VHH binders against q9lnl0. Designs and how they scored, part 16

Target 1, 290 residues: q9lnl0
Amino acid sequence: QLRHGFYEGTCPPAESIVGRVVFNHWDRNRTVTAALLRMQFHDCVVKGCDASLLIDPTTERPSEKSVGRNAGVRGFEIIDEAKKELELVCPKTVSCADIVTIATRDSIALAGGPKFKVRTGRRDGLRSNPSDVKLLGPTVSVATSIKAFKSIGFNVSTMVALIGGGHTVGVAHCSLFQDRIKDPKMDSKLRAKLKKSCRGPNDPSVFMDQNTPFRVDNEIYRQMIQQRAILRIDDNLIRDGSTRSIVSDFAYNNKLFKESFAEAMQKMGEIGVLTGDSGEIRTNCRAFNN

## First folded at step 4 (VHH; framework vhh_podentamig1)

Design a58
Fold by ESMFold2-Fast, scan of step 4:
Parts: sequence; structure tokens; C-alpha cells
Structure a58 (fold): chain B 290 residues (1-290), chain A 117 residues (1-117)
Amino acid sequence: as target 1 above (290 residues)
Amino acid sequence: EVQLVESGGGLVQPGRSLTLSCAASGFTFSSYAYGWYRQAPGKQRELVAAIYGGSTLYADSVKGRFTISRDNAKNSIYLQMNSLRPEDTALYYCAAELYDWGSFDYWGQGTQVTVSS
């Protein structure tokens, strides 16, 4: 089972080591929070938080990294560094799945988001198949999002916290929001800026939160109200009657957003976890033990 | 109806080139990520190359030899395969990665590439 203090007896410095590694990377590069948020979300919603996303593909064994949707996931070296140090201090003890969850939590706090505890005791998965990757994209409707999140146990309020909260930091490539650039409902000055930024090849990126791109705060919800959401999935939240009031609540109450986001992240980190004797404790987060 | 149709496969000698094409229909082409997968006899299906907007990913075995590209105006993706080797012999599939939760991946029927020495 997952519990608070899972490693108290088996690896007392586990969370401290992860936190220090994350801080060192974040201190040099503020985009680490966006990277780890995306990593945990893409891992947890595909077969549970079992670190299946971390497995490197081979020519004969593709992995979740092989699919296009995961091409932009980054930060694997942060997990590797934490794992390497943990294996020296506490061999075969701390799972890669727990490292991802702890690292993401700590990166949120570093970026000004909520501070919260996570339960640990996850074990690493034994499969990583491209065919298992089913992720919500940037253009899905609110109805589709509600159905998807309900299927994994999330209510509408938690969904709004996760979708918006996950986009308070980070970038989106231009190919993901062409529909928004063509939408006359988007703020006209932002549309002009994006048309210029997205000109030409190589799929450039833009910040999803144009005001506080490195802070986990409620600014993204304020951007939604101002018709400045970059992604259709975010814009849909302010336009749909079932989510509009929740967006407004978060936009005008940062404390409420942070509390809701913390609860959402705790719950997300517990999706489909392997515990006890299931799975394994990898020695290398990028490869199965055998 | 979502449909992916591959073309351009065939028998080719080692060291030669082939270009595979995949025509997509039944959906908004630019909203999806695309990949080329292959399956050799007795082997697991593997990702060869993927394109997500302008970002590309390649299997180590094909890096520097294969190039994936997309043409949104023609609703098509391409795989340019240079310096072909006998080990590249496989059925090649075009795939579209669906953005919707719980939906299935869309796959073409495949096109055979045989590199004979």
C-alpha cells in the first residue's frame, strides 16, 4: 500500500535526495517544473503511475517514448540523477515511479505552487507499449474531458484544476493550436502575436501562460477569462457552462486553486499504482531489470 | 470514417532509396501526431519514426538514414528511406495518434518493403 513515510525505515534520506536533485536542476532551469508536470501526467494516465514512460525504446521493443505524443517529454536526466544517488545510498529500494511523483511535487513547490505531502510505496511497471498511450489532446471538448477524467475517478472541479494547473507553466508547439490562431474569439492582439511567432518551419513553441510562465499559480485561469488561452482545451473550460464558474472561482481565488491543485496532484499520483510485490524496483529507470 | 492509406513500398536492392507516403482522410489532419511503424517476420511491431508537428523522433537503427515529414495541405506524411539494408525488410504501417482519451489508435493496412541482397 501507499503510505506517508513509506521509506522512513528503508531509506530515510529518499525524499531529501530527490528534493535536492530537483532543486539543483530547477535552480539552473526554471522550465523543470513544466517538464516534470508533463512527465508525471503522461506516465500516470497511461497504465497508472508505474514509470512506464521512462523506458527507452529499442529497435525490437518500442516504448511509450516511441509515440509522437511523448516526443516532447523531457527531464529524464533529472530522474536518472536522483535514482543513481538513491541506488548508492539505498540499493534496490526506491522505485522510479516514486521518484517521479516526489520530483514533480517538489518542482511545483519551487515554482510557487502548493506544498503538499505525497504517499509513496509505488513499484515500477513491467511493460511500456506504444499502443497503451491514450492522452487527451489540445482540441478535445469539455464533454470529452469530463468523460475521460470521470473514467479515472476525477470530478469536474478536479479536472479543471488539473487541465489548467498543468498549463500554468510550460510551452505549446504551434502545431497544437492552429485552430486557436484561426479563432476570431481569441484576443486579437495575442492572435497577431501568435501568427507572427508561428510563421515558418520547425514548429516553434510559445508559453501557455503569457504572464507568469514559470510560476504555478492561478494566472492561466485569468488568461482564460481574457480570451487568451493558447490551447483549445483551456479555452473550452471558460466557454462551457459546466466549467465556467469553476474557472472563475480559480481565477479570483489563488488559495482555492492551490488547494484544489494539490489535491488533484495527490490523486493523480495514485492512479493505477503497483504496490507490495507487484512490478519491480528498477536499478535503471530507463530499462527493465531483465 | 478515419482512414490511413500507405503507398510506395516494393522490392529494392541494398543501398537504394524508397519514399513511403501515407494519405489521411476522415479527420482534421493537423490535429494529430503521426508515426511510421514496421513489423518484420517473427518480430514485434516497432516505431521507426514519429512526427508531432515539427518535432521528430527516430529509432536508433534508422537515425541518419530515414526522414519523416508531413504536408498538411495534402493531408499526407512521408518516410524517406535512404541507404536501405536487408534488416529494413518489413511491413510498414502509418499510424495516427488520437488525442481523445479511450479512443483507439488509427492504423493503415501497411505497405511491404523488401530489401534483397
Scores: ipSAE 0.000, ipTM 0.153, lowest interface PAE 15.5, mean pLDDT 86

Design a59
Fold by ESMFold2-Fast, scan of step 4:
Structure a59 (fold): chain B 290 residues (1-290), chain A 117 residues (1-117)
Amino acid sequence: as target 1 above (290 residues)
Amino acid sequence: EVQLVESGGGLVQPGRSLTLSCAASGFTFSSYAYGWYRQAPGKQRELVAAIYGGSTLYADSVKGRFTISRDNAKNSIYLQMNSLRPEDTALYYCAAELYDWGPLDYWGQGTQVTVSS
């Protein structure tokens, strides 16, 4: 099963190695936190945190990477570098799934988010099918979101922490929020700015958090209150009676948000995990051992 | 009620072209990812092409020959298939995905493409 200190006896430097690799990438590019958050969410909500997302498609077999929604997932080279170093000191010991979880945790802390411990002992999955990829879209209702999160064991408060917290860093492409640009309830100054930004070719992107786009903090919830949420799914949280008070609580209490987000990320990283004799320890995170 | 209706399949000779169309209704068209899958007899269903916003993905076997596109004004998805080969013979499905962690898949009924002389 998962436990704290899983690698203490088998690979004592495991978390330090991952943390150093993540820091080196983050130091050069602050968008690494957004990349790793998206990677972990997309991995964990599809058949559990088993690193199935990391598998490259082959000539005869597509993978989860073959689905359009995963075309924007990035940071695979960070996981590869950590794995390569870990294989040198601790061969066939640290799973790719654990590397993703540790890397995401460390990237959150680097971006000013909460610092927290994670349990480890995940094993890597033996399946990566495009048909398994189901992710919440930018326009879904609160009712749809509650149903989706409930199906994986999460309550409403945890859902609000994960949706908002995951969007406090990173970008959204203009094609994802055309409904918001047309919405007169959106802050008028921001709406005018977005109309201008979205005139260009090749589906331009904008920061989801307009004030602190590289920090994991409660600013996204303050933007929701100000009618400045970029995505409809975020705007819906402040408009719906079942989530409005939670958004307000996070908007006015950054400590509460950080604590709730840390707990939510710990729970997210434990969805559908493979332990013991299930799955495998890949030697290459992008390919099955067989 | 979400509906996807495919059309444009048929029998064609090798080297020719076909365009498949998928008409979508019952939801906000630009908010969803769309894909084309195919299933040949005795084989598993496989992804052919996918589109979301400005991003497209293609199976290696069709890259350079097939093009996925959408027309937001018509709520339609297209698959332009050029230089067709006998191995492209399959039932082709249009799929719309709500990005839901739940079990909901929105699939069309499929359209048969047969490539033979």
Scores: ipSAE 0.000, ipTM 0.150, lowest interface PAE 16.3, mean pLDDT 85

Design a6
Fold by ESMFold2-Fast, scan of step 4:
Structure a6 (fold): chain B 290 residues (1-290), chain A 117 residues (1-117)
Amino acid sequence: as target 1 above (290 residues)
Amino acid sequence: EVQLVESGGGLVQPGRSLTLSCAASGFTFSSYAYGWYRQAPGKQRELVAVIYGGSTLYADSVKGRFTISRDNAKNSIYLQMNSLRPEDTALYYCAAELYDWGSEDYWGQGTQVTVSS
């Protein structure tokens, strides 16, 4: 079972070590929060928060990293550094899955988001199959999103908190929102700006939150109301009757958004976890033991 | 009906170049990622290169030699293969990796690349 203070007796400095490593990386590069949010979401919704995403592929065995949807996931070196330090003080004790969860939580707080506690005691998975990677795309309907999140135990309000909250930091590449650039419902000034930004080669990126791109706050929901959402999946939230009032609630109440996002992140971090004697404690987050 | 059609394979000498193309059709919703995979005789299919938005991944064995690119208007991807080696000999597959919950990935039929003198 997951517990608060799981490592109090076995590795008392565990969370402090992770927090310091995350702070050092974030202090040099504020995009770390967006990177870790994406990493945890892509790990947790694929067969549970078991650090399966961290496994490197081999010539004989592909991994979740082998699929295109994970090509943009980054920050693996942050997890590696935390694990290396933890192995020096507490050998074979702290799971990679717990490191991902703690690191993501701390990065949210650094970016001005909510501060919250997480339960720990996750163990690392023994499976990383490309065929398991099923994620929501940038254009999916609200109905599709509701069905997907319901299948993993989330209600509509939690879904809106996770989709919007996850997009309040970070970038989207131009190839992912061509449908929005062509959409006359998008704010016309922003649409013109994006048409210019997306000209040329190399698939440039833009901030998903045009006003506070490095802060975990409710601004993304305010952007949705102003028809300034970059991704279709975000724009759909303000246009659909099932989610519109929730978007408005978050847009006008940052405290409510932060509380809801904290609860959503706690719940997300507990999807399909392995505990007790299931799974393993990897010595290298990128490879299975033996 | 989703269809992926590869072209550009063939027999080439070591050190030469080939460009593979993959044309996708029949989509009722957008694909978010495209990739090239290969399978040599007696081996499992392995990742060669993928493109997702502005991000690319390459197998270590092809990094610096192969370049994946995407033309969103034509719904096509390309694999530019430079400095080909005998170990690049394989059946090359195009894949469209749909991002949707419960959606299936789509694979082409493959195109043979043989690097031999």
Scores: ipSAE 0.239, ipTM 0.639, lowest interface PAE 5.3, mean pLDDT 89

Design a60
Fold by ESMFold2-Fast, scan of step 4:
Structure a60 (fold): chain B 290 residues (1-290), chain A 118 residues (1-118)
Amino acid sequence: as target 1 above (290 residues)
Amino acid sequence: EVQLVESGGGLVQPGRSLTLSCAASGFTFSSYAYGWYRQAPGKQRELVAAIYGGSTLYADSVKGRFTISRDNAKNSIYLQMNSLRPEDTALYYCAAELYDWGDSEDYWGQGTQVTVSS
């Protein structure tokens, strides 16, 4: 079972080691928070938070990394560094799945987001199959998103916190929002800027939050209200009657957003977890023990 | 109707280059991830390269030799294959992949043969 302080007796420095590794990477590169948020989301919504996403493909078998939708996931070296240090201090004790969850939590706090506790005790999965990868696309409707999030136990308010909150940092490549560039409902000044930025064949990127691209705060919801959302999935949240009031609540109450996002991230980190005797404690986060 | 049409395959000598093209139609081009896969006789299909947004992924066997790119204006995906080896001989497939939480769609082209021999 997951609990607070799971490693107090078996590896007392576990969380501090992860936090130090994450801080060192984040201090050199503020995009680490966006990378880890994407990593945890892609891991947890695919067969649970079991670190299946971290498995490298082999000559005999593809992995979740073999799916095009995961081509942009990065930060694996951060998890590797934390795991290497933890294996020296506490061999075969701290799961890769727990490292991902702790690292993501700490990166959110570093970027000015909420500080919160997470329960630990996850064990690592024994499979990583391309066919299991199912992720929301950048253009999906609110109805589709509600159905998807409901299937994993999330209500509409939590969904709005996760979709918007996850996009408070990070970039989107021009190919993912061509429909928005053509949309006359997008803020005209921003649309003109994006048309210019997206010229050429090399698929450049833009910040999803145009004002505070390295800070986990409610600014993304203010951008939605101002018709400045980069991705259709974000723009849809302000246009749909079932989500519009929640977007407004978050846009004008940063404390409410942070509390809701913290609760949403705690719940996300507990999707489909393996505990007790299930799964394994990998020695290398990129490979199964056998 | 969703369709992927590959072109550019053929017979080429070792050490030479070849460019494969994949034209996509019948759907919203930007919503999908794209990949090039290959299958040699008696072997399973393997991922060669993938692109989603500006991010790319390559199999270790082709890293540094192959480059995947996209042209959004032409709804096309390309695979530039340099320093070709006999081991690269295979039927090459273009794939468009949409993996959603409640649904999963993938579309495959017919494939184009690449033969590397003297």
Scores: ipSAE 0.210, ipTM 0.640, lowest interface PAE 4.9, mean pLDDT 90

Design a61
Fold by ESMFold2-Fast, scan of step 4:
Structure a61 (fold): chain B 290 residues (1-290), chain A 118 residues (1-118)
Amino acid sequence: as target 1 above (290 residues)
Amino acid sequence: EVQLVESGGGLVQPGRSLTLSCAASGFTFSSYAYGWYRQAPGKQRELVAAIYGGSTLYADSVKGRFTISRDNAKNSIYLQMNSLRPEDTALYYCAAELYDWLSGEDYWGQGTQVTVSS
């Protein structure tokens, strides 16, 4: 099963190696936190946190990378670098699924978010099918989001922490929020700014958090209250009676948000995990063994 | 009623170009990722190119030759195919990929034939 200190006896430097690799990438590019948050979410909600997302397609076998929903996932080279170093010191020991979880946790802390412990002992999946990829889009209603998160064991408060928390960093391309630009309920000054920014021919991007785009903090919830949410899924949280009070609580209490987000991230990292003798320990995170 | 309609296929000589179009109707266009898939006789359907929120994805066999684009005002997806080769001969399908944890149903067009020969 999953436990704290899983690698203490088998690969003592495991977490420190992952942390150093993540820091080196983050130090060069602050968008690494947004990339890894997206990667872990897309992995964990599809057949559990088993690193199935990392598998490259082959000529005869498509993978989860063979769907448009995953076209924007990036940061695979960070996982590859950590795995390469770990294989040198501890061959066939640390799973790719654990590397993703540890890397995401460390990237959150680097971006000013909460520091928290994760349990490890995940094993890598033996399957990566396009048909398994089911994700929430940027325009879904609160009712749809609640039903979706409930189906994987998450309550409403945890859902609000994950949806908003995941959007405290990162960008959204203009094609994903045309419905918001047309919405007269959006802050008028921001709406005018976005209309101008989105005139470009190459689907330009904007920061989802307009004030602190590189920090994992509660600012996104303050933006929601001010009618400044970029994506419809975020704006819906402040407009719906079942989530409105939670958005307000996070907007006015950063400590509460950080604690809730840490707990939510711990829970997300434990969805549908393979342990014990299930799955495998890949030697290359992008390919099944032999 | 959800519908995807492909057009632009045909017979073309090696080295030439074709543009495929896919017209979408019956749903909110911007809420979906879009892809072009192809199926040659006796082979499995494979992803050729995909587009979502400014990000694009290409099969290694077409990278540098094919370009996927979208026109949100026209609810349309395009595949510009340059430097066509005989191995590109296939039935080409447009797909709208639903972001939905609950159902997960994708929508497919009927396909349009592309033949690259003599």
Scores: ipSAE 0.310, ipTM 0.673, lowest interface PAE 4.1, mean pLDDT 90

Design a62
Fold by ESMFold2-Fast, scan of step 4:
Structure a62 (fold): chain B 290 residues (1-290), chain A 117 residues (1-117)
Amino acid sequence: as target 1 above (290 residues)
Amino acid sequence: EVQLVESGGGLVQPGRSLTLSCAASGFTFSSYAMGWYRQAPGKQRELVAAIYGGSTLYADSVKGRFTISRDNAKNSIYLQMNSLRPEDTALYYCARELYDWGTFDYWGQGTQVTVSS
């Protein structure tokens, strides 16, 4: 079962070790928060928060990393470093799944987002199949998003906090928002800027939040109101009657956004978790023990 | 612009073989994972086989009987189906991975495979 203080008796320095590793990486590169948010979301919505995303593919066995959407997931070396240190002090004790959850929480706080507690006691999954990967695309409708989030236990408000909150930091590649560049409803000056930025080779990227790209705050919702959302999935939130008022609430109340995002992240980190004697405690986050 | 055109379906007796082909156009074929899905009447569409770069994945119901392959020079994928069973009867769809999307979201029109005597 997940508990606060799960490692207090078995590995007392667990959370402090993860926090220090995350801080050292974040201090050198502010994009770490965006990387870890993407990693946790992509892990948790696929067969639960079981670190299945971390498994490396082999010629004989593809993994979740083998799908195109996951090719851009990064930060695995941060998880590896935390795991290596934890194995030295507390062998076979702290799961990779818990490391991802703790690391993501700490990275949010570093980026000015909410500070919150997480329950721990996750165990690592025994499966990582590309066919299990089902993620929302950048152009999906609000109805599709509501259905998807409801299927994993989230209400509309939590969905808006997660979709927008996850996009307060990080980048989107130009191939993901060609429909927005062609949309006359997009802010005209931003649209012109994006047309210019997207002319380069190798699918260039742009910040999803043009004003505070390294801070977890409510600015992305203000951008939505101003017709400046980069991705269609974000723009749809301000245009749809089911979500419009929630976007407005978050845009004008940063404290409400931070509280809602913290609750949403706690709940996301608890999707489909393995506890007790299920799964395993990997010694290498990138490979199954057997 | 993206087009996936399946061919090779038909009526076959149990125990026989059939090869499905899919011709792709409108995108850089070698950059995408490709797969085969099937859907029987009244059931959800399910993944049969997929090829992700150098790795292949099969549904448990077809492992050892079906083989997926690709020819990047011809922008084509194939599904070799051996030891066909009545339960393999379905509309078979060629599918392309949506880049930066964790699933297959582009499908062709499908080709009907019916296994009966």
Scores: ipSAE 0.000, ipTM 0.216, lowest interface PAE 12.9, mean pLDDT 87

Design a63
Fold by ESMFold2-Fast, scan of step 4:
Structure a63 (fold): chain B 290 residues (1-290), chain A 118 residues (1-118)
Amino acid sequence: as target 1 above (290 residues)
Amino acid sequence: EVQLVESGGGLVQPGRSLTLSCAASGFTFSSYAYGWYRQAPGKQRELVAAIYGGSTLYADSVKGRFTISRDNAKNSIYLQMNSLRPEDTALYYCAKEVYDWSEGYDYWGQGTQVTVSS
């Protein structure tokens, strides 16, 4: 079962080792927070937080990494480094799934987001199947988002915290928001800027939060109310009656957003977890033990 | 050492204006969000205005009357308060959000008193 202090008796330095590794990477590259948030979300909403996303494909076996929507997931080397150090001090003890959750939590705090505790005791999954990957697209309606989040146990308020909170850092490639560039409801100055930025080959990217792209804060909700959201999924939150008031609450109260986002991240990290005798403790986060 | 120092408060008649200043030192000013909060006796602290990079937000009670701004070259934020009302009487605080994972608290200034009365 998940609990606070799960590793206190078996690997006392577990969280401090993960935190140090994450800080060293983040200190050199502020985009680490965006990378780890994306990694945890993509892992947790597909068969639970079981580190199935971390499995490398082989010649004979595709994995979740084989699907196009996971091509942009990065930061695997951060998880690998933490795991390598943990295996040296506490062999076969700390799961890759717990490392992802701890690393993401610490990266949020580094980027100015909330500080919060997580329960640990996850075990690693024995499956990584491309056909299991079901993720929200950048253009989905609020109704589609509500249905998807409800299917994994989240209410509307938590959904708004996760969608916005996850997008307050990081980038979106121009191919993902062509519908927004064509939308006259988008802020006209930003729309003109994006039309220029998106000319050229190789699918350029832009920051999803145009103002504070390296901070986990409520700025993305303020961008939504000003019709400056980059992705349709974000813009839809301010247009829909079921989510508009929540967007406004977060836009005008950063403390409320941070509290809600912390709670949402704790809940996300506990989706479909394997505990006890289920799954395994991988020795290499990128490969099954057998 | 991180420090926020407020100034510009005072006694003023209704309908007049005041400009509050907050001077910051000991850190990279442009990397942080800042807010002005106020607290009247017997009431909880409330957010008056906030500035996050290029974006601003205001409490409904002050919207259209107060303007928050920042000067990164001077490491300062300002609150321009127009058309002051007796209800604006409070101790005004400047605050910055902490972005260091090792920190356990926001940094707050000592406050500057604004009294609106005839």
Scores: ipSAE 0.000, ipTM 0.116, lowest interface PAE 17.5, mean pLDDT 86

Design a7
Fold by ESMFold2-Fast, scan of step 4:
Structure a7 (fold): chain B 290 residues (1-290), chain A 117 residues (1-117)
Amino acid sequence: as target 1 above (290 residues)
Amino acid sequence: EVQLVESGGGLVQPGRSLTLSCAASGFTFSSYAMGWYRQAPGKQRELVAAIYGGSTYYADSVKGRFTISRDNAKNSIYLQMNSLRPEDTALYYCAAELYDWGSEDYWGQGTQVTVSS
């Protein structure tokens, strides 16, 4: 079962070790928070938070990394470093799935987001199949998003917190928002700026939150209200009657956003988890034991 | 109608190069992760290269030899294959992978690449 203090008897330094590793990476590169948020979401919505995303493909065994949708996931070396240190002090004890959840939580706090506790006791999955990968794209409608989040047990308010909250940090490449550059409803000054930035080769990137790109705060919702959302999926939230009032609530109340995002992240980290005798404790997060 | 049409396959000697092209129509090209898969006789279909936004992926077997690129204005992707080996012999498929929850991916019909003396 998941519980607070799961490792207090078996590996007392578990969370502090993960926190130190995450801090060291984040201190050198503020984009770590965006990387870990993306990693946890891509892991948890695909067969649950079981670290299936971390598995490297082999010639005989493809994995979730063997799909184009996961080509941009990064930060695996952070999980590897935490696991290596944990195996030295507490062999075969702390799951890769728990490391991802703890690391993501700590990276949110480092970026000025909410501080919150997570329950632990996850075990690592024995499956990583390309065909299981189902994710939301940058242009998806609100109706499609509501259906997708409902299928994993999340209501509309939680969905708005996760979509917007996940985009408070990080970048989007120009190829993913050409529809927005052509949209006369986008803020005209921002649209002109983006047309300039996206003119060159090599698919340059822009910050999704134009004002506070390294902070987990409610600014993304304020950008939505100002017609400055970079991705269509974010812009859709302010235009749709099902989500508009929630966007407004978060835009005007950062405390409410942070509390809602923390609760949403706790809930996301508990999707489809394996506990007890299910799954395994990997010794290498990138490979099944044997 | 969604279509992906591959071209550029053929018979080549080991150590030579080929460029595969894939022309896409009937969908919003830039919203999709695009990739090249291959299936060799007696083996599973595998992803060899993918491109989505500014990110690329390469299977370890082709890393450093193959380069994927896309041209959004032409709705096309390309696979530049250098230093070809007999083990690269396979039917190569272009794929458009919709990120969208519950949506189908689109596949081309494939183009044969044979690396032999």
Scores: ipSAE 0.257, ipTM 0.649, lowest interface PAE 4.7, mean pLDDT 90

Design a8
Fold by ESMFold2-Fast, scan of step 4:
Structure a8 (fold): chain B 290 residues (1-290), chain A 117 residues (1-117)
Amino acid sequence: as target 1 above (290 residues)
Amino acid sequence: EVQLVESGGGLVQPGRSLTLSCAASGFTFSSYAYGWYRQAPGKQRELVAAIYGGSTLYRDSVKGRFTISRDNAKNSIYLQMNSLRPEDTALYYCAAELYDWGSEDYWGQGTQVTVSS
């Protein structure tokens, strides 16, 4: 079962070890928060938070990493380092799925986002299939997003907190927002800037939050109101009657956004979890125990 | 109408090169992850290479030999295949994949690549 303090008796330093590893990586590279947010989201919405995303493909066994949408997922070495230290102190005790959840939580706090507690006791999954991967794309409609999030138990407000909150940090490559560059409804000065940035070779990237690209705060919602959202999926939130008022609420109340995002992240980390005797405790987050 | 049309397959001797092309129409090109998959007789369809945003992914057996690229102005993706081996013989498919709960992935009809002497 998931509970607060799950490792208090079995591995008391578990969360401290994860937090230190995450801090060391984040201190050298502020993009770690964006990387871990993407990792947790891509893991949790695909068959639950069971670390199935972490499994490496083999010659005859593809994994979720064999899917094009996961080509940009990064930060696996952070999870590996935490797991290596935890296995030395507490062998076969702390799941990879719990490490992902704790690491993401700590990286949010480091980036100025909310501080919150998570329940632990997840076990690692025994499957990682490309066919299970279903994610939201950069141009998806609000109606499609509502249906997707409802199917996994989330209401519209939580959806807005997760979509926007997840985009408060990180970059988007120019190929993912060509429709926005062509959209006359986009802020004209930003549109001109993006046209210049995106004419270069090698599919350059831009920050999704143009003002506070390394902070988990409500600025992305303020950008939406100002017609400055980079991705269509974010711009759609301010233009659709089902989500417009929620965007405004978050844009004008950072405390409300942080509280809502913390609750959303707690709930997301508990999707489809394996507990008790289900799954396993991997010794290597990238491979099943056999 | 959503359509993917592959071209560039053929019969080639080991060690030579082929370039596969995939022309896409009927949708917003930038919304999709693009992949090249292959299927040899008796095997499941497997990912060879994928491109999404600025990121690429390659099957280990083709790394250093194959290069995936995209031309957004032409709504096309390409697979440059160098140093071809008999083991690369397969039907090659272009795929446009949203991986969204409310969306369908699109596949081309496939193009045959045969590597033999």
Scores: ipSAE 0.089, ipTM 0.575, lowest interface PAE 6.7, mean pLDDT 89

